# VH-VL binders against ENHANCER OF AG-4 protein 2 (HUA2), part 10

Target 1, 142 residues: ENHANCER OF AG-4 protein 2 (HUA2), of Arabidopsis thaliana (Mouse-ear cress) (q9xer9r771to912)
Amino acid sequence: EAAISRDAFEGMLETLSRTRESIGRATRLAIDCAKYGLASEVVELLIRKLESESHFHRKVDLFFLVDSITQHSHSQKGIAGASYVPTVQAALPRLLGAAAPPGTGASDNRRKCLKVLKLWLERKVFPESLLRRYIDDIRASG

## First folded at step 23 (VH-VL)

Design D5 (from B4 with heavy chain I58T)
Fold by OpenDDE, last read:
Structure D5 (fold): chain C 142 residues (1-142), chain A 125 residues (1-125), chain B 107 residues (1-107)
Amino acid sequence: as target 1 above (142 residues)
Amino acid sequence: QVQLVESGGGLVKPGGSLRLSCAASGFTFSDYYMHWIRQAPGKGLEWVSYISSSGSYTYYADSVKGRFTISRDNAKSSLYLQMNSLRAEDTAVYYCARETLTREYNPWAGYFDYWGQGTLVTVSS
Amino acid sequence: DIQMTQSPSSLSASVGDRVTITCQASQDIENYLNWYQQKPGKAPKLLIYDASNLKTGVPSRFSGSGSGTDFTFTISGLQPEDIATYYCQQYDDRPLTFGGGTKVEIK
């Protein structure tokens, strides 16, 4: 059921770590949510989590989850690809703003986000022009 | 024990084609990113290409882009490198290498913990 | 592309000597640098990853340090079996690039 999947994903976010295992589990749950049409809600949840997170390292973890969901969705196509890729693209300003906020304290976050953006560019996950714009923005803020 | 064994090297004329293979064993092949790295005789190491675990993502050095194609067959635990329009400067020992699977999530390439013995490709008239 | 300038290109030292190899990156690559050992006629072998982490099973006489643009590889007490060419390699960005290598010989 949709509600169960959603709750499971949200629960996973509470215990999310930067391990491949943790990110992988959360990613699988996100993919499952997409089957129930919850892609937009999942992304919104991630944004809210990022925005409310006080620890910079945790923001990176969450953004890495975004990366994992995005790349998996892009590579697997199907329902997940059709939902998460455009949803993440549309939400990218908010995601980046939350994951890599301004200030010297978030310099590492900007670096990590930049690397992810460059990877997306490399793998043609999103339009080149769009990604280059965000890349330039992050570089300018650094 | 992890093993990578390259094959398919040989002598080929400029403009010719060659297909390299890398047979993997001793690990779950489908879990790992794989790379090709080459070394011209008496020279240093040059990264050539990588392919993601599922094969969905590939990337190439500019020197081989448009000419080389990396692929994999996870069912056969095999990595391939199709080399077309070969040039003299492609002459090298070609290594297949496994990218380490780190505990920590790292979306970009890591380090190469296992290498094959290499296979020699000679492009000459 | 990120250029890795490795120095020296070759060196000869005595058994037991301290050997130092340096790599300089053309830009800040944080700690995304690895060191490999390649013995004659063999494939490269990973020794150090992420600038300073010794790979499991590698002798403790090998070490790495540095971050940003300047990195150092050290053999504290050169042994006969250490005759090889050593390479640094960055993975901060594609293409992945290697240093030019340092050939280490024993006097």
Scores: ipSAE 0.885, ipTM 0.944, lowest interface PAE 0.5, mean pLDDT 96
Fold by ESMFold2, last read:
Structure D5 (fold): chain C 142 residues (1-142), chain A 125 residues (1-125), chain B 107 residues (1-107)
Amino acid sequence: as target 1 above (142 residues)
Amino acid sequence: QVQLVESGGGLVKPGGSLRLSCAASGFTFSDYYMHWIRQAPGKGLEWVSYISSSGSYTYYADSVKGRFTISRDNAKSSLYLQMNSLRAEDTAVYYCARETLTREYNPWAGYFDYWGQGTLVTVSS
Amino acid sequence: DIQMTQSPSSLSASVGDRVTITCQASQDIENYLNWYQQKPGKAPKLLIYDASNLKTGVPSRFSGSGSGTDFTFTISGLQPEDIATYYCQQYDDRPLTFGGGTKVEIK
């Protein structure tokens, strides 16, 4: 069941698009993976996909999926909330480093990632001091 | 047909309380973020508060924070605004508004495709 | 807060005229700007979203343009039913803020 869920999620990432429907389907699979104790594996896969992705627009799609998983887990509480929220928090340096790199080609990436971070701040998804540091770091890297 | 109907407005003295209701029909209420937006007589529009589709997230304009509480009951397709410690500055028509669901994923979207007709709150001695 | 400055605050025009309303944001808001129409005694109605996209069912005489800090709303041939106050609204940052409104009347 676990291997099937992990393989389904990985396959979904290959065809992920920036639509509410596509991100929603991938989010459901990620939540299912958490039921089998696979949250850390899902987040590591997202990190690796982000780090290996060469197209800036795809990096945004993947980071929006991170947002969807994070906010669903935080709002729903339960097993997914207990696993994804702390796991994503620990992974933020790698996730943001890959999704919002410095340089003129990634300015849209940085703007979109900043808007997600500000939303997480508004919704108290992660500690305020932590989020403000990441926000400042992305602004300084432009 | 989407309908939003506000109620609960009226005259109240400063320091008093009112509870506004918004009855929703014609759509799956639990799928949508909902907002309160107000308009003082003869003035422009001011955003007041939102609540997420499940009710897990709320946010308030600084002018009402600590005094107003937004809530929802998805089983009754109803949105509420509890207004405490009312001030003369709170005098306005209060609209409930539905946030648009866009095809593209946009977690910070903020445009309102349906509004109720509003309910008047007057805070005066 | 992001300040939204609309111009003019009011105008009068004849049926068939081209009407232009401008909106200036106090900071770069990309294209995160909407336009609403509020007819007398009624709630606002969304006409334009994301600066230039016409909502389905809105007459083609309405249009929007702009990006960054400067935005324009146009009615290409004013009709009697277009008597209303028009508002721009940004959603780049919280709180969501509206322009002061432009009251459009027929002379």
Scores: ipSAE 0.800, ipTM 0.901, lowest interface PAE 0.7, mean pLDDT 93
Fold by OpenDDE, look of step 23:
Structure D5 (fold): chain C 142 residues (1-142), chain A 125 residues (1-125), chain B 107 residues (1-107)
Amino acid sequence: as target 1 above (142 residues)
Amino acid sequence: QVQLVESGGGLVKPGGSLRLSCAASGFTFSDYYMHWIRQAPGKGLEWVSYISSSGSYTYYADSVKGRFTISRDNAKSSLYLQMNSLRAEDTAVYYCARETLTREYNPWAGYFDYWGQGTLVTVSS
Amino acid sequence: DIQMTQSPSSLSASVGDRVTITCQASQDIENYLNWYQQKPGKAPKLLIYDASNLKTGVPSRFSGSGSGTDFTFTISGLQPEDIATYYCQQYDDRPLTFGGGTKVEIK
């Protein structure tokens, strides 16, 4: 069952789009994976996908999925909340580094990531000091 | 058809309390962020508060923070605004508004495609 | 807070005229700017979203342009039914803020 959920999620990433429906489907699969203790693996998979992705707009899509998973987990709590929120927090440097790499070509990525970070700050998803640091870093990179 | 109907407005003395309601119909209420926006007589629009789809997240304008509480009952497709410690400057028509749900994922969408007719709140001695 | 400065506060024009309203943000808000129409005694109605997108069902004589800090709302050929107050609104950051409004009347 765990393997099935993991594979389903990975499969969803291959066809991920920026639609609310697509992000929502992938989010639900991620939540299911958390039930089997796969939250860390899911986040690692997302990082790897981000790091290997060559298209900037797809990096944004993946990061929006991270946002969706994070916010859903944060708001609903439970197993997913207990798993994804701390996992994403710990992996945030890598996630941001991959989603918004340095360079002029990634300016929109930085802008989108900044918006997400500000939203997380607004909703107290992560510690304020941590988010403000990353916000400052993103701004400094622009 | 989408419909939003505010109620609960009326005359209240300064320091008093009032609870506004917004009854939603014609759409899946639980899928949408909802907002309160007010307009003082003869004045412009002022955003007051929003609540997320599930109710997990709320945010308030500084002018009402600590005094107003936004909430929702998705089972009843209803939005509420509990207003305490009312002030004269709170006098306004209060609108409930639906935040647009776009096809594309947008974590911070912020425009309102449907509004109620509004309910008047008058705070006066 | 992001201040939205809307100009003019009021204007009077003739039927068929081109009407232009401007909105200036106190900081760069990219294209996170919307325009609403509010007729007397009615609730606001969304006309333009994301600076330049016409809401479905809205007459094509309405348009929006701009990005960053300076935005323009245009009515190409003012009609009697366009008598209303128009508002810009940013959603780049919380709190959401509106312009002061522009009351449009017909001579």
Scores: ipSAE 0.843, ipTM 0.931, lowest interface PAE 0.5, mean pLDDT 95
Fold by OpenDDE, fold request of step 24:
Structure D5 (fold): chain C 142 residues (1-142), chain A 125 residues (1-125), chain B 107 residues (1-107)
Amino acid sequence: as target 1 above (142 residues)
Amino acid sequence: QVQLVESGGGLVKPGGSLRLSCAASGFTFSDYYMHWIRQAPGKGLEWVSYISSSGSYTYYADSVKGRFTISRDNAKSSLYLQMNSLRAEDTAVYYCARETLTREYNPWAGYFDYWGQGTLVTVSS
Amino acid sequence: DIQMTQSPSSLSASVGDRVTITCQASQDIENYLNWYQQKPGKAPKLLIYDASNLKTGVPSRFSGSGSGTDFTFTISGLQPEDIATYYCQQYDDRPLTFGGGTKVEIK
């Protein structure tokens, strides 16, 4: 069952779009994976996808999925909250580095990531000091 | 069809409290972010607060922070605004508004496709 | 906070005239700007979203343009039923903020 959930999630990433429906489906699969202790693996998979993605707009889509998983997990608590929130927090440097790499070509990515970070700050998803640091870092990179 | 109906407005003294309600119908209430927006007599529009679909996230304008509390009961398709420590400058028509669910994922999307008729709150000695 | 400066505060025009309202943001808000129409004693009505998208059911004489800091709302041929106050609104950041409004009247 764990393998099935994992494969389903990975498959969803291949067809991921920026639609609410697509992001929602992928989010539900991610939540399902957490039930089997796969939260770390899911986040690692997302990082690898981000790092290997050549299209900037697709990086934004993937990061929006990270946002969806994170906010959903945070709001619902339970197994997903206990798994994804700390996992995403620990992986934020890599996630942000991959989603918004240096360079003029990624200016829109930086803008979107910044907005997500500010939203997380607004909703107290992660410690304020941590988020403010990453916000400052992204601003400095732009 | 989508319908939002505010109630609970009235006359209150400064320092008093009032609770507004917004009854929603014609759509799946629990899927939507909801907002309160107010308008002082003869003045412009001022955003007050929002609450997420599940109620997990709330945010307030600085002018009402610590005094107002937004909440919702999805089972009753109802939105609420508890207003405490009311001031004269809180006098306004209060609208509940539905935030549009966009096709594209946008966690900060914020335009209002449906509004209630509003309920008047008057704070006066 | 993002300040929205709307101009003019009021205008009077003839039926059939082209009416233009502007909204300037204190910072770059991309296309996260909406326009509302509010008739006397009524709730606001969404006309334009994301700077230039006409809401379904809204007459084509209404339009919006702009991006970044400068935005324009246009009524290509003013009709009597268009008497109202119009507001721009940004959602680039919280708090959500509105322009001061433009009261449109018929001569």
Scores: ipSAE 0.901, ipTM 0.949, lowest interface PAE 0.5, mean pLDDT 96
Fold by ESMFold2, last read:
Order: C-alpha cells, then sequence, then structure tokens
Structure D5 (fold): chain C 142 residues (1-142), chain A 125 residues (1-125), chain B 107 residues (1-107)
C-alpha cells in the first residue's frame, strides 16, 4: 500500500506541470503518503528530482509542489503537519540549493523562491530567523 | 450567478467599532481566498486584508494591523471584518472581493474577479 | 512596499480614439500586474490579469502589455460606456498595491 503510494507519487512527478490541477493531484497523494510514514521518502524524492533537473522552469514547478505540500500540511496539522513541516525544514538547504542556484540563468528561480520564502515568513510556517537567513543568502547570490 | 453583498457600514465616532459582513452566493465559497479592499470617498483603492480559503491564514495592511480582524464562516458562506479603534482615515467604502482561481499554480496570486457593491463606513466625531 | 505610479491621472478623449494609460512599478514585478475598470458609483471590475490576458467577456478593444516596471493599458476605440476610472494593481509582493487611478472621460 505504501509502495503503491510512493510509486504513484513518483509517476506524477514525471508529468508534473505548473498547473493548479497537476500540483493539487501530487499534493493530495503526498499527504496520503504521510499516513504510511513516507514523508521523508517523498521529500528525498523531491530533492533528487530537483538536483537532477536540468531545466530551470521545471525546478520552479517542483519547488512549487514543495510549497503546496508544505502549506497544506501546515494548515491541516495532524500527521501530515507533524511529518512534512519538520522534514521540509531540515531539507531546505538542499531544496533551495537545487531550485534557486546562483548565476544569471537562474535569476527567475531565485525570485520565485524568494517569494515563496516571504510567504512562509508571513504565514509563520518556519522559524523567522531561519527564513530570514535563507532570504538573505539568496539575495546575496545574485 | 456570483454575488457578494456587504453590510454593516454606518456612522461611528473615532475609537468606536463596527463589524462588516459579506454574504456570498453562486459559487463554492470555501474554495476561495477572500479580501477586503477599501476606497476613501473620491480616492483610490487600498487593499486591507485577506483570509485563506480554510481561514488558516490571514494578513493585514500595516494601516489596520492590530485593529481589524478578518474572519469567515464557510458553512454560512460569509466573510467578516471586525473593525476596532476606528480612525477618521478609516472612512471609506469597504468592498468584499473574491480572489480568482487561475489555471496556473501561483502561491502569491492576488487578483479579484468579483467584488461586492461596497458598504460605507464613516468615522467622524 | 511596491509603489505604483499611474499616468495620466485624468484624460478626455473622443469616441473612437485610442487611449493609452501607463503604470510604473517601483521595482521589477515581472508580469504580476492587473487592470481594473471602475465606473462611477460601481465596484471595480477586473479587465486584464497578468499584464496582457483579457478576462472572459471583456471586449477585445481593451489590451495590456509590458513587463518588469513599465506597463501599458490601451483602449483601441473608446466607447461611451468606457467612461470610468482605471486602476493598475500589482501582486508581486504584499501588501497588494494599486495605482492612483486614471479617470477617463468623453470630450
Amino acid sequence: as target 1 above (142 residues)
Amino acid sequence: QVQLVESGGGLVKPGGSLRLSCAASGFTFSDYYMHWIRQAPGKGLEWVSYISSSGSYTYYADSVKGRFTISRDNAKSSLYLQMNSLRAEDTAVYYCARETLTREYNPWAGYFDYWGQGTLVTVSS
Amino acid sequence: DIQMTQSPSSLSASVGDRVTITCQASQDIENYLNWYQQKPGKAPKLLIYDASNLKTGVPSRFSGSGSGTDFTFTISGLQPEDIATYYCQQYDDRPLTFGGGTKVEIK
């Protein structure tokens, strides 16, 4: 059941697009995966997809999925909130490093990731000092 | 047909309180972020506050933070704005506005496809 | 806060004229810019979202363009029913902010 959910989520990542429908479907499945204790595996899969992705616009799509999972989990509380929020927090250096790399080619990526971080700050999803540090780091990288 | 109807406006002395209501119909209210936007007589538009579709998140313009509280009741398809410590500069028509649901996922989306008719709040001694 | 400077504040034009309104943001807002029409005594109505996309049901004489800091709203053939105040609005960052408005009148 767990393996089926993990495989279904992985399959959705292959066809993920920046639409509300696509991200919503993937988010719903990620939330269901938390019921089987799979939050760490889902986040690791997202990290690996981000790290291996060569197209900057696809990196944004994947990071928006991270945002969707994080905010839905934070607002729902319960098992999803207890697992995804701390798991994403711990993974944030790898997630941001892959999604918002330095360099002139990824300026849009950094801008979009900054907006997500500011939204998380506004909504108190993660500790303020942590978010302000990452915001500063991304601004400094270009 | 989508409809938003504000009520609760009126004349209030400085330091007073008012509670605005917005009755929604013709759409699934619980799917949408809702906003309050105001317009002083003869002036432009000023964003006031939003509330997320579930009510989990709220945010306020600095000019009203700590004095105004946005809330919603999804079972009654209703949006509210509790306004405390009112000031003369709060005098405005207050609009209830629905944030559109776009095809593209955008965490910071903020444009308004339907507005109510507005309710006038006058703060005067 | 992102400041939106809208020009002109007022204009008069004849029916059939091409009308152009500009909006300048205090920082790069990409295409996160909307245009609203507010007829006298009425609530605002969304015409254009994301700088250039017409909302369903909006007449094709309305158009928008631009990105970054400079945006343009155009009515290609002004009609009597277009008498209104037009507002740009950014949603790149919070708080959401509007331009000062452009009142359009018929000569």
Scores: ipSAE 0.757, ipTM 0.877, lowest interface PAE 0.8, mean pLDDT 92

Design D5 (from B4 with heavy chain I58T)
Fold by ESMFold2, fold request of step 24:
Structure D5 (fold): chain C 142 residues (1-142), chain A 125 residues (1-125), chain B 107 residues (1-107)
Amino acid sequence: as target 1 above (142 residues)
Amino acid sequence: QVQLVESGGGLVKPGGSLRLSCAASGFTFSDYYMHWIRQAPGKGLEWVSYISSSGSYTYYADSVKGRFTISRDNAKSSLYLQMNSLRAEDTAVYYCARETLTREYNPWAGYFDYWGQGTLVTVSS
Amino acid sequence: DIQMTQSPSSLSASVGDRVTITCQASQDIENYLNWYQQKPGKAPKLLIYDASNLKTGVPSRFSGSGSGTDFTFTISGLQPEDIATYYCQQYDDRPLTFGGGTKVEIK
């Protein structure tokens, strides 16, 4: 059920790490959430976690999870692709603003987020003109 | 015991076509990104193309874009490279290579932990 | 494209010698650099990843260092089985690019 899937995903975020295994588990739970129409709730939770996170390295971990969900959804198509791809696209200003803020302390965050954006451009995950604008915006904020 | 075995190389005239195959064994093929990398005789290594584990994403070096097509059949654990409109500068040993799965999440990783022995493509009049 | 300038193009050394190979990137690539060994008539093998990490099973006489634009690969005591061409390779940006190679021979 929806509540079970949402609670499992939220619990996984509490222990998220930058390992392939950890991000993979959280990704599978997020894909399951889409089956119950919860993609917008998952993305909002990720935005809130990013915005409240005090450690720059943890912001990268969360943004890598956004990447994993986005690319798996885009690759897999279906319900997850129909919901996560447009939902993440609409949320990119908030996601990037939290994950890759301006300032000297977040230079690594901006570099890693740029590499993800370039990968999305290469893989045509989102419209080219949109991605190039975000790439330029992050470069200008550094 | 990871093995990658290329086949399908040979002599072809300019403008011709060849299809390369790479048979994989000893690992779960469908979990791995696969690459083609080539080496002209007496020269260095040049990256050619990759294909994602599901086959959903492909990417090509500019030198081959529009002429080469990478593909895979996960049920057969096989990787392919269709080469059309071949040119003399495409003469090389072609290697298939497996991209490493790293413990840390790194979606732009580009390590090649296992390579086949290669198959020679000669493009000559 | 990121250009990888590798030096020297060839060298000859005696068994037991310390061998050093340099690789320079045309832009800052952080530590996104790997080293491969290609023995005569064989496919390349990954030795070192992310500039300095030895792949499991690689002898400790091999090492790598550097970051940014300047990288060094070292064999601390050359062995006869180390006759090979060595390549650096960056993965900071697409396309993935290799250095021109360094052919190592025993004199």
Scores: ipSAE 0.830, ipTM 0.909, lowest interface PAE 0.6, mean pLDDT 93
Fold by OpenDDE, last read:
Structure D5 (fold): chain C 142 residues (1-142), chain A 125 residues (1-125), chain B 107 residues (1-107)
Amino acid sequence: as target 1 above (142 residues)
Amino acid sequence: QVQLVESGGGLVKPGGSLRLSCAASGFTFSDYYMHWIRQAPGKGLEWVSYISSSGSYTYYADSVKGRFTISRDNAKSSLYLQMNSLRAEDTAVYYCARETLTREYNPWAGYFDYWGQGTLVTVSS
Amino acid sequence: DIQMTQSPSSLSASVGDRVTITCQASQDIENYLNWYQQKPGKAPKLLIYDASNLKTGVPSRFSGSGSGTDFTFTISGLQPEDIATYYCQQYDDRPLTFGGGTKVEIK
C-alpha cells in the first residue's frame, strides 16, 4: 500500500497544475503517504522535481504544493503534522534554492516564495527567526 | 443561494463586551475563509479579522488585536466575533464576508464575493 | 501596512458619462486589487477582482485596469442605478486595506 501511494503521488506530480483542485488532490495524496511514513521521501521527491524542472512557472506550482502540504499538515496536526512540518523545515534551503533560483528570470518565483514565507511567518508555521532569515535572503537575492 | 446573516449588534458602554454571530447557508461553510469587516457611520471600510477554513489560523487588525477574538463553528455554519474592551471608535456596522475560493491556488487570496447585510454596534456612554 | 490612496473622494457626473476612479498603492501589489460597489444602506458588492476581472453578473460598463501601484476603475456610461460609493481593496498583504472610497452621484 505504501508503494502504491508513493507511485500515485509521483504520478500526480506529472500532471500537477496551479489549480486549487490539482494542488488539493496532490496534497491529499501526500497526506496519505505520511500515514505510511513516507513524508521524507515525498519531500525529497518534490526537491528533485524542483531541481530538475526547467520551467519557472512549474517550479512555482511545485512550491505551492509544498505550501499546501505544509499548511495542511500544520493545521491538522496528527501524523502528517508531526512528519511534514519538521521535514519541510529541514529541507527549506534546498526547496527555496530550487523554487527560486538566482537570476532575473526567476524574479516572479522569488516574489511568490517570499509571499509564502511571509504567510508562514504570519501563521507561525515555523520559528520566526528561521523564516525571517530566509525572507531576508530572498529579498537580498532580488 | 449563498446567504450570510449577522446578528448580535446593539448598544454597549465603553469597556463592555459584545459577541457577534454570522449564520452562513447555501454553501459548504467549512471550505471557506471568513472575514469580519466594519464600517463606521459615514466612513469607509476597515478590515478587522479573518479565520481560516478549519479555524487553525486567525489574524487581526492592529486596532482590535488583543480585544477581539474571531472563531467559527463549522458544524453550525457559524462565524463569531467576541468583542471585549469596546471603545467608542469600535462603533460601526460589522459585516461578515466570505473569501472567494479561487480556481487557481492562491494561499493569500483575499477578496470577498459575498457579504452579509451587517449588524450595527454602537459603543457610547 | 499597504496604503491605498483613492481619488477622487467624490464626483458628480451625468447619465451616460464616462467615470474614472483611481487607486494608488503604497507598494507594488501586482494585480491583487479588487473593486467594490456599495449602495446607500447596503453591503458592499464585488464588481472587479484581480484588477481587471469582471465578476459574473456585473454589467459590462464596469471595468478595471492596472498593475503594480496604479489602478483604474471605469464606468463607461454612467447609469442612475450606479449611484454608490466605490472602494478599492488590496490583498497583497495583511492587514487587508481599502481605499478611502469614491462617492459617485448623478447631476
Scores: ipSAE 0.893, ipTM 0.947, lowest interface PAE 0.5, mean pLDDT 96

